# Designs tried in a protein design chat: VH-VL binders against UPF0128 protein PH1314. Part 14

Target 1, 225 residues: UPF0128 protein PH1314, of Pyrococcus horikoshii (o59052)
Amino acid sequence: MIKMLEGYYIIENPGVVPAERRFRMKDLKAWGYDLHLGTIEGERAYFISKTGERHEGETYIFKGKEYHVSRTQKEIPENARLLARIIIERGNPYLEVWLEEEDVKFPLTKEDPRIILKRIWEKEKLNQLLKHVRAVGLTTDFYKDNVFTQGIPLPYEEYPPKVRRVLREVKDIHRDLTGFGRFVFQYFGEVDKMHNYRLYWTLPTLHLFDIDIANEVDKVLGMLD
Short names: E, the ipSAE of ESMFold2; O, the ipSAE of OpenDDE; V2, 0.75 times the mean of E and O plus 0.25 times the DockQ between their complexes.

## First folded at step 7 (VH-VL; framework fv_zigakibart)

Design q6 (from zc with heavy chain I102W; at its last look DockQ between E and O 0.19; V2 from the best seeds 0.00; counts 0 for: pae E 13.8 > 2, placed apart)
Fold by ESMFold2, look of step 7:
Formats: sequence, structure tokens, C-alpha cells
Structure q6 (fold): chain C 225 residues (1-225), chain A 120 residues (1-120), chain B 107 residues (1-107)
Amino acid sequence: as target 1 above (225 residues)
Amino acid sequence: QVQLVQSGAEVKKPGASVKVSCKASGYTFTSYYMHWVRQAPGQGLEWMGYINPSGGSTKYAQKFKGKATMTSDTSASTAYMELSSLRSDDTAVYYCARDYDWLTGYFDYWGQGTTVTVSS
Amino acid sequence: DIVMTQSPSTLSASVGDRVTITCRASQSISSWLAWYQQKPGKAPKLLISDASSLESGVPSRFSGSGSGTEFTLTISSLQPDDFATYFCQQYNSYPYTFGQGTKLEIK
């Protein structure tokens, strides 16, 4: 949907932010973790550590509990799912991650999503996301202000073809990748071979932990640079 | 399945008007600009303009300003193009064509064409 | 207005031939160019967009290339179904304009 409101074009896919999402081993590795099978206080469990920090056969104490690493997993187990959700507690967002093996849930971590997102984006060189993120909660907000000229914004029909394509790419991301999103855009023209535009983009935070989605968002955010 | 079905051939006298319809089906009518393109006998294609069915905004090629009027009826998923003050050189096939995606400027689905013949 | 000039106006070829049709713009249109195929009595059919992107359902023997002012449509091995008139169209600037067409005939 493209809609004009108070001098802005809005591209949105209305709905609810997904409550939880399944992830792949490549995502967990991008977050900076290894997945282990072993024991916690003698009980069989899955758990994580920072990449390279713990090794097969190692026994260690973490937060007052004894961990033993039996096997460092190369893949998510065939009968398991890696799941995560964003929760808000006392005004603070947390990424809660667990492995579900059949009907048993193994908590893996509960951390500030901003720390993990920054790690992902730095490692993957997603510079537009790093530079333009403004807020992280159940949704993540990006703001980009690249307006250096005085003037009124142009109507969509007068955008150059590449600029019109940005709005269509955003529509496709909302439809095909995130299911929910809101993109607010203003275009003031090309001055001195530079596009003058302003944008605000709200996306589900959980989807930005999928490295392929994060890459696509970063690419679109930088299309006019 | 996207389909554009145009109204039938028209024979008109000079000075008359004609209104060609283009019924759309198989997609959300208001999400795509509709263009009109003419083709005179034995000649190439000429873009006439577009209408945005969402809100009714139009743009006309300069040659057709004052000659063509593009409208739409969203409840009927139908676009219209009216030619006024017909002359013999308005004889042509007129196509409606759907923009590929909102407004890209190229057209993936075309109506079958409506032949308008202007003769005395 | 941007004038689109196609070459040649008529091309005679045999089944199995490789053919190339060119389209020249009077000023740069970046890559904002489409190719259409039209058979007698029928509406045009979109083949290629953005100079080189093949439309879904179009045979892979069709390809497009070029940017700026020079563009080509290539058919790698002609089939009987390919004898038609071909048009290029720019959408860089209003008004949108078409080339005059290239009629591809059987030799």
C-alpha cells in the first residue's frame, strides 16, 4: 500500500508483530554463539557460549552452576528448533532464545537485543543499519535524513525511476520477508547529483536477527547513496 | 490471472466523441496505474498517459491534453478513456495497459485493443 | 521528448539464426528500457525490463543488454514463434516513448 499523509508517502503492511520466530544455526553463529549439548548440574541440557570460548570435554562454572560440554553442535539437531522472541520487562527489551527439542524447552540466553544486533551488524558490515538505527524494542526504528536543500517534497509520480523503485522494494520486504512494517518517505529531488530525501522505517526487531533479512534491509536503506 | 478486457470496436463520424472501457480482473485494481497507448494503422506505439485508480490522478502526454480524458470506476474495476472532437487521424487501435508495479513506466498486461475508426 | 531509434527497421532471418536488434536513445536513459514483442492483430507482450531483466514466462533465448543510449535485444536461436515486430520503450522521462519497431521476417 502507498499512501500520502501530511506530505509523506507511507508504505505499510499492517498487522501484528510476530511473537516468536524460528532461526538457523547460521543466525546463532552470526549472533556470536556456539551451541553445546552436555550437562548443567548433571542434567542433560543444551546451552550456548561465546564462539570459541568453550570446548568439547570442558567443565566450567557459570553463574554458580556447573556445565560440562559433551558435544559442540555443527547444526541444529534434526528433532529441534531454535526459537527466539522479544519481551519487554520494566521498559527494557530482551531477546529470549531457546532450543525446543520435541516438547522440551532449553533456555539459551536472555540478553539486550541492542548488544546482539550491533555485533551482527558490525560483523556483517551492515553500515546503514548501524548508522541509522534510533530505537530497539518490539520494533526497531531507522531514521535517515539526507536533505540539504530547501523546497517542497515531490509527488511520487515525479520521483526518478530509481527512487520509485525504493518504495516498491520496501513493499516487497514488508510482504515477503517481515510481514509487518511501516516506511515513511519524503523526496526533495536530486541536487548536485545527490538525492535529497528523508525516511523513517519501522520493522519487527525479531526479523532483524535473521541475517538474510538484515542484509536486504541494509541494501534498500542505502539504495540512494 | 490478470486480464484486461476492452470494449468493442467503434465507428464514429468526425466531431463525435468515443469512450473506451477497460475492465480489469485478477488483481487489486487500485494498486496499479493504468496507461493508455495508441497505435495508428501500420504505425508504432504512442503513450497517451495514465490514471492512478486510487484517487483518480492523471497525466497526459502533451499531444493528448484536451483530446483525451482518462477516468476510472473503482467499484467496477474499470478504466475509461474518452476522445473528443474526433478527426480522421484519430483512427487507431487504443490499448489499456497495466503498469508492472504501481508506477514503473512499463506494462506487463495489455487489453486486446479497441479499434476506433473515424470516417465520414 | 526522448527519441528512440531502432535498427534495423526490417530484419530477415531463418529459424535457428542468432539475431540482434538495436535501440538508440537521443539522450541517456540509464537502464530504464523495456522490450516488447507484437504479432499482427495482437497487443504487445513484455519481454524484458530494466534493459536486461527477462519477464517471467519469456524463453531464455531472449536477452537484453545496454545502458545509457545504446541497447540490444538478442534472440540466440530463432524459433518460428519469434517472427513478429519488436519495440523498445523508455521510461526514464515523461512522455514515455517507443522505438518505431523492428519487423522480424522469415527468410
Scores: ipSAE 0.614, ipTM 0.850, lowest interface PAE 2.0, mean pLDDT 93
Fold by OpenDDE, look of step 8:
Structure q6 (fold): chain C 225 residues (1-225), chain A 120 residues (1-120), chain B 107 residues (1-107)
Amino acid sequence: as target 1 above (225 residues)
Amino acid sequence: QVQLVQSGAEVKKPGASVKVSCKASGYTFTSYYMHWVRQAPGQGLEWMGYINPSGGSTKYAQKFKGKATMTSDTSASTAYMELSSLRSDDTAVYYCARDYDWLTGYFDYWGQGTTVTVSS
Amino acid sequence: DIVMTQSPSTLSASVGDRVTITCRASQSISSWLAWYQQKPGKAPKLLISDASSLESGVPSRFSGSGSGTEFTLTISSLQPDDFATYFCQQYNSYPYTFGQGTKLEIK
């Protein structure tokens, strides 16, 4: 849906924010974790540790339980799925991650999504996301204000091709990657080869944990700079 | 499949008016700007303007302001272009052309063209 | 208005030839240029957008390059189906404008 209201250009996809999402090993690695197969208190289990923290053959105690690393996984087992969800507990968001192998669920971690996102963005040098994130919950809000000479917002038809392309990219992200999003945009023209604009972008938090999606969003946020 | 089907050839006298239609199918009519481009015999292409079927906003090249009027009927998925005060130099093939995406400025689907001949 | 000048206006070539058509803009249009192919009695067909982006279904022997004021359309190995008139079109600024066309005919 595209709207021009009160000087705002709005790109909205009213799709569904997923309750849970399947992820890849590359995503888990981006989050800064290794996946291990071993034992917890002598019982077969999958578990994670920070990248490089634990090694195969190691036995250690964590939170009062004995862990043994039999193997560090290079990939998600074929008969398993890496799953995560955002939950709100007592007003705070949490990323809950687990591995589902057939009918057995192995909890991996429950973390503040903001901590993990920051880690990802720093590691991947996603500076736009780092700088312009404003709120993180079930959805994440980005705000960017690059207004140097403010005037009357221009209509879409007066946008230069570069700006229109950016908006198409946003639309494509909503359509192809996130299935949900709200992008609110004001454009005030170009002065001295600088685009004057303001944007609000709301996306499902869970999708930002996909490293490919995060990279794409970061790229788009910086296209007018 | 996307299709743009235009009305048939027209022969008019100088001073008359003509209205060309462009019926769209195979896509959401209101999601793409519709452009009009003309081509005089043996000549190049000339952009005339566009209409946003969603809301009906239009933009005309300066040359065609007062000459061309673009309208649309969303219920019929049809765009119209009316030419007034026809002159001999208005003789041309007129094309409707769909914008690639929203308003990108280039065109991926074209009508078959409508020949308008103005002669005394 | 931005004037688009194509060269040459006519070009005679043989099947298998490498063909290059040039389009010059009177002022910079960045990369906001499209190329079209038109055959007699037919509407133009979009070949390339954004100066170098090949449209789906267009043979890979077609390529576009350039930025600013100079652009080229290249056909690496001319095929019988390629004899037609080619147009460049800028969409940097209103009004959108086309080149005068290059007629590619069989030698």
Scores: ipSAE 0.473, ipTM 0.789, lowest interface PAE 1.5, mean pLDDT 95
ESMFold2 (binder alone), look of step 7: mean pLDDT 94; pTM 0.958
OpenDDE, look of step 7: ipSAE 0.304; ipTM 0.747
ESMFold2, look of step 8: ipSAE 0.568; ipTM 0.828
ESMFold2 (binder alone), look of step 8: mean pLDDT 94; pTM 0.959
ESMFold2, look of step 9: ipSAE 0.000; ipTM 0.511
ESMFold2 (binder alone), look of step 9: mean pLDDT 94; pTM 0.958
OpenDDE, look of step 9: ipSAE 0.368; ipTM 0.763

Design q7 (from zc with heavy chain L103F; at its last look DockQ between E and O 0.04; V2 from the best seeds 0.00; counts 0 for: pae E 18.0 > 2, placed apart)
Fold by OpenDDE, look of step 7:
Structure q7 (fold): chain C 225 residues (1-225), chain A 120 residues (1-120), chain B 107 residues (1-107)
Amino acid sequence: as target 1 above (225 residues)
Amino acid sequence: QVQLVQSGAEVKKPGASVKVSCKASGYTFTSYYMHWVRQAPGQGLEWMGYINPSGGSTKYAQKFKGKATMTSDTSASTAYMELSSLRSDDTAVYYCARDYDIFTGYFDYWGQGTTVTVSS
Amino acid sequence: DIVMTQSPSTLSASVGDRVTITCRASQSISSWLAWYQQKPGKAPKLLISDASSLESGVPSRFSGSGSGTEFTLTISSLQPDDFATYFCQQYNSYPYTFGQGTKLEIK
């Protein structure tokens, strides 16, 4: 919490953007995927499909390989981890997802994170995220401009309790959920029960794939509305 | 442009330790795993392990557990690999290599290598 | 550990020749195989990933094929710059392992 510029309130956690994160089955489902155990070209493997696209007992060809679904998983196996990371290749971000069971890696997908995030947000009705996202890479930027009255930004000391509560929630998200983030805030006052403000919020993209984190961020973005 | 620059050649006595550095540039250091691979003279390549610069988690090949210690300094974008209790058969060129893809595990960029010679 | 066996260990060929190097895995590694080129005193250079995916900047005369336990690297028409040692590497399972290498020499 530092006032770096006149009229700005900044909440920054200079932590590390994670190289990878462990996810849960509920996250994978939120991404729109089913996890299957079966065979690829006759070899035991885990693989995914779009939700409801493939069923147990089904054999199909995908990208020139034969897939057989033995079982659709309800949970991540106890001896396995669902992992993902964001990487930048040739200026484009990618979400890489894989399942690690003991010493064996099972690649699941490599996709544009923007597509997957949009899918999640639409499904979960995270309208703040959908509306205010501006850039997606290793980090994701949100910008919200609710300025409807001309004026100069107020100092922190003049922030009403509701606004201060929002800032505390942002701090908590940075501390407890993301470990990294930058929140830049200007507040211009309240008129007719409407808060007048601008915010810019940067968070690790990978963490937004956690459905619980995404929900919390969306909630906070809407608190001043 | 991605670059991995390693420290210079080392000559050590048996029983000594050596720490090799690998300075990364041209990419986000904490977003990619750094692997270490060695190559004995006239021999093939041998995977030693990796470190996740984000958090510092490591994985070692069984052969190198207790032999190699991988660390990183994110502020310096540098990975380190320390070898302890050096023996003659530890003589090799040691490479740091960036993981292109965690679940694929092939290496798109390599350091120039560091020659470690262990001799009495 | 998965053992990767390359053949031949040494190969003599002439410019313009079609060259094939084989890599065999002790167990199935699906398509999780990479090929590297290494010249004396230099670090390995990634040529092919996922058994058949040519890396950017690598000449089209290089190609990879295979799945399961048998893989091949092919140079359709050998060029002077291609004389080097080639390695395969599996990344299906830990620990990652390399073939012993194939030294391609000028005849």
Scores: ipSAE 0.016, ipTM 0.540, lowest interface PAE 7.1, mean pLDDT 92
Fold by ESMFold2, look of step 7:
Structure q7 (fold): chain C 225 residues (1-225), chain A 120 residues (1-120), chain B 107 residues (1-107)
Amino acid sequence: as target 1 above (225 residues)
Amino acid sequence: QVQLVQSGAEVKKPGASVKVSCKASGYTFTSYYMHWVRQAPGQGLEWMGYINPSGGSTKYAQKFKGKATMTSDTSASTAYMELSSLRSDDTAVYYCARDYDIFTGYFDYWGQGTTVTVSS
Amino acid sequence: DIVMTQSPSTLSASVGDRVTITCRASQSISSWLAWYQQKPGKAPKLLISDASSLESGVPSRFSGSGSGTEFTLTISSLQPDDFATYFCQQYNSYPYTFGQGTKLEIK
């Protein structure tokens, strides 16, 4: 039926996926890291370790280099920025993270973003993100199929107010938080007190490393449950 | 709810071809990639490839390039997989399986399987 | 291609036993691993996704763990319905690949 091919609602911001992004100490902590000031081979540097693994005053060897922790930072220094980007090498995504203090860059890590995202989502109990993620690259795709009784997709004008609210929340996330995204939605109505819907949501992977954005996306994914 | 119903068992001679169908119901067919997985008698599972029903793009495991052809008919909510130049070692059960994406690909719904037997 | 190797190939156990099946990847697959159960003549059934996420309707006695190259499926107290063949599958990169299977038999 031609009517079954209608009833999609699409919210798309077709801009450019951001190349890099500034992050806060709370994000770094959510990723599972401490930030240290100290020395690497006697030279002043910033570096990270897993939360709780290294302490102030500690000297250790990592990958053939001597590290000394002078101070574990409580906040990102006022004259510095925590930055990250997603790069693709040989078809695989990596999260590169560094601290920029004035005009000096201190590399912190380069890791598979899928490992870090899963760690964040498990620790923060972001169950919608965990259950519905399908792909992670420069963008991350989510797919949710909450259809228990197949019917004819409804047009927007027939959506209940709460369903329309979900669409507004998605528009606000794209506008205010991510700048880029694609949300494809079908609604089939409410049966037995359950909303029947499908959604596909593509968002910039880099923004999902901001814990407040991740929480908001998780919340929206679950609004109709 | 979600169902994948495959065509019936096939017995073929070497050199022939076979086209297996997989009719989907209970969901929007074009919103999900469809994969094909085979299982030879007494053997494990082997991924063959996928089709994205939206637009028809495909990816094949190298072993099945030139052997398998995956297509779909969106108006009938049906995926197809055709095997050409059949040999006895193509004897297997062939499954269609639904995926939500091409990068993180686990299969939440499977067809019942189609047994293809190649014998002289 | 990423080779998935399961251990053991066959496991004999009794109802009530705790069993562990391992799956080793030839390269890191992060946490992008699923576990399936298959009974003779039937299609596989998804149990676990993303190494540790239990699928809806799967009994809580099933659990999964691991990341990188080492993964485990644990059944905490075997039931008669659990005797089947179990497969792991990676979906980190194409081609997707399955382990060779572990047949869980009644002792």
Scores: ipSAE 0.000, ipTM 0.406, lowest interface PAE 18.0, mean pLDDT 87
ESMFold2 (binder alone), look of step 7: mean pLDDT 94; pTM 0.955

Design q8 (from zc with heavy chain Y106W; at its last look DockQ between E and O 0.76; V2 from the best seeds 0.00; counts 0 for: pae E 5.9 > 2)
Fold by ESMFold2, look of step 7:
Structure q8 (fold): chain C 225 residues (1-225), chain A 120 residues (1-120), chain B 107 residues (1-107)
Amino acid sequence: as target 1 above (225 residues)
Amino acid sequence: QVQLVQSGAEVKKPGASVKVSCKASGYTFTSYYMHWVRQAPGQGLEWMGYINPSGGSTKYAQKFKGKATMTSDTSASTAYMELSSLRSDDTAVYYCARDYDILTGWFDYWGQGTTVTVSS
Amino acid sequence: DIVMTQSPSTLSASVGDRVTITCRASQSISSWLAWYQQKPGKAPKLLISDASSLESGVPSRFSGSGSGTEFTLTISSLQPDDFATYFCQQYNSYPYTFGQGTKLEIK
C-alpha cells in the first residue's frame, strides 16, 4: 500500500509477521556460531558454540552438563531445518533457535536478539543498521533524520529520480523479502549535494537475522548518503 | 491485462476543440500517474504532462500550458486530455501512457494513440 | 529543458549486424534514461530503464549503457523484428524529453 498524506510518503505491506522462519548455515555463521553433532550427557544431540571456541573431539562442561563434539557441521544436514522465532517474555525479546531433524527438535540457543544483531551488523559492517536502530522487539524500528534546511517537505512529484528509486527499493523489500513492513518518509530537497530527508522504517525482527535481507536494508538506508 | 483504450480519430477545423479519452483497465487506476505524449507526423515524441488520478493534480510542459487540459474520472477509470483553439500544427497522434510504477517518469503501457487532424 | 540528441538519425543495417545507437544529453542526467522502440503506426514500447535495466520480456540481444551525458543502446545481432525507430527519454528533470529518434532500416 502506497499513500501520500500531509507531506509524508508511506509504504506499507500489511501482512502477518511470521511466527518462525527457516535459516541457512550462512546465517548461523553470521550470527557467530558453529553447529556441532555430538552428545550431551551421553545422548546424541545437535548444539552450538561460538565460532572457533570448540573443536571436533573436544569434551567440555557447560552449565553442569557434559558435551562431546563428534562432528562440526559444514552445512545444515539435508534432513534437518534450522529454525528460529522471536518470543517476548516479561517485555523482553528473545531469539529462540533450534534444529529440527526429522520430527525431533534440538534447542540451540535463546538469546537477546539485540546482542546477536549487533554482532552481525558489526561483523558485516552494516553501519546504517547500527547507527539508526531505535527499538528491537517482534519488529525492529529504524529512524534516520538527515534534515539540515528549513522548509516544508516536497510533494512526491518533485522528488528527484534517485529518491523515487529508493522508495521503489523499499517497496520491493516489503514485497519480495519481508512480506511486512512500514516505511514513513519525508523529503525536503537537495542542498549542497546533500539530500534532506527523514525516515522511519519498521521491519520484522526475525527477517533481519537473514544476512542477505540485512545487507539489502543497510544498502537502502544508505542510498541517499 | 493492463489496457489503455483511447477514443477514435478526430478531424477538426482551426479554432475548434477536441477532448481525447483514455479508458484504463486491468489495474488500480488511482495508483498510477497518467501521462500524455504527442507525436506530430514524421516527428519524435513530446511529453505534454501528467495527471495524478488520485486528487486530480496535474503538471504540464510549459509549451502546453493554456493549450491542454488534463482531467480524469475515477469512477470510469478514464483520463481525458482536451486541446483548445486548435491550429494546424496541433495535428498529431496523442498517446496516453501509464507511468511504470506510480510516478517514475517512464512508461510501460501506452494507449493505441488518437489521431487529431486540424485542417481548413 | 534538457535536449536529447540521438545519432545517427538513420541507420541502414542487415540481419545479424551489431548496431549501436547513441544518445547525448545537454546536461548530466545521471542514469535516468529510458529507451523505447516504435514501429510504424504503433505506440512506443519500453526496452530499457535506468540506462541499463532490461524490461521484462525484451530479448537479451538488447543492452544499454552509459551515465552522465552519453548513453548507448546496442543490438548484438539484429533480427528482422528489430527494424523500427528508437527513442531515448530522460526523466532526470521536468519537462521529460525524448531524443529525436533513430530510424533503423533494412539495407
Scores: ipSAE 0.191, ipTM 0.700, lowest interface PAE 5.9, mean pLDDT 91
Fold by OpenDDE, look of step 7:
Structure q8 (fold): chain C 225 residues (1-225), chain A 120 residues (1-120), chain B 107 residues (1-107)
Amino acid sequence: as target 1 above (225 residues)
Amino acid sequence: QVQLVQSGAEVKKPGASVKVSCKASGYTFTSYYMHWVRQAPGQGLEWMGYINPSGGSTKYAQKFKGKATMTSDTSASTAYMELSSLRSDDTAVYYCARDYDILTGWFDYWGQGTTVTVSS
Amino acid sequence: DIVMTQSPSTLSASVGDRVTITCRASQSISSWLAWYQQKPGKAPKLLISDASSLESGVPSRFSGSGSGTEFTLTISSLQPDDFATYFCQQYNSYPYTFGQGTKLEIK
């Protein structure tokens, strides 16, 4: 923890924002997708659809191409990796998802990360993330303002154990889960059994697509409530 | 590895002062608060206070205000605790103990203890 | 000051026994409680923090539970190395305070 300004405490891990990340089937499912093995225009391919939208044996046209679902995958194949990255194009972020099987890359989707994140958070009832997200790009910014009484921010030494625990949890997330993050925090004390505080939290957007990480971040955001 | 090595046993007369040292190694000394805890013979543990080596801020239990003075030397990675106006009831083993994190309230590493005996 | 009261003060048990030590706080300390093990002539060793969080390197036979004013340290199957004095400590508020200790002896 670093005190940058009077009354401001910052937990920062400069780390590295990954260019791409490997994900699991459970993540893809959390994103609201099924993974299919079949053909696109008669060529063997992996592709996705919305959960429950397509079934094995189905042939359909999507964006002018013929798709055939041979099998809906329960797991990512052992010889394959589910990968994704955040890219910025024309000032807009996109989540690009693909499956790599050996040396072959199968594009799965290119979506606005904000739409998918919202979907995930709604489905998983991650209300803190839903409520306090402010910006989404290569990194995502959360802002939570629970200031009820005007006052001078307290020094760290006056933080109650619960608040200190939150800060520890943030550090742990940065260290163990995201490898990057910036947490800016002010605490103004407890009033009527409510913690008075303000926080900014910046995390790599890509990591929030890991459902386990998203859950942990949500939990931490809610710890002071 | 984290280590806290304290100075040796002390025997003092009533009214005297004693200064115990605690040399830290294996971690960033200024990143953790150092606490002091004493244990009278056959008794429990008693928290005395802490010092933040970064800046030197201190907090004392009321019982030890005016009795104990905690200081630190960052260049030597050493914490000090001085007891003044020693009395027989100050006879105890004194421990330095590192806070688990910056300031959590529990202690993950301890010095080996310094026995201070006050007797006429 | 918050008074921490441990029970029993002395406990005799055998290897393999399930042992439970209780710590009571004079007022609610939420989950801000730590457990320590101390052997004769040695400094205390941290076992558990936040009432139930096992410290790294501590055997899984140790566990902590409780909140508010009642807390327990449990050793599921006592081992020879476990005979020692155990202390609880609250860090809910200043001054931090310890229980008087529970001496676990060989029966």
Scores: ipSAE 0.704, ipTM 0.882, lowest interface PAE 0.8, mean pLDDT 95
ESMFold2 (binder alone), look of step 7: mean pLDDT 94; pTM 0.953

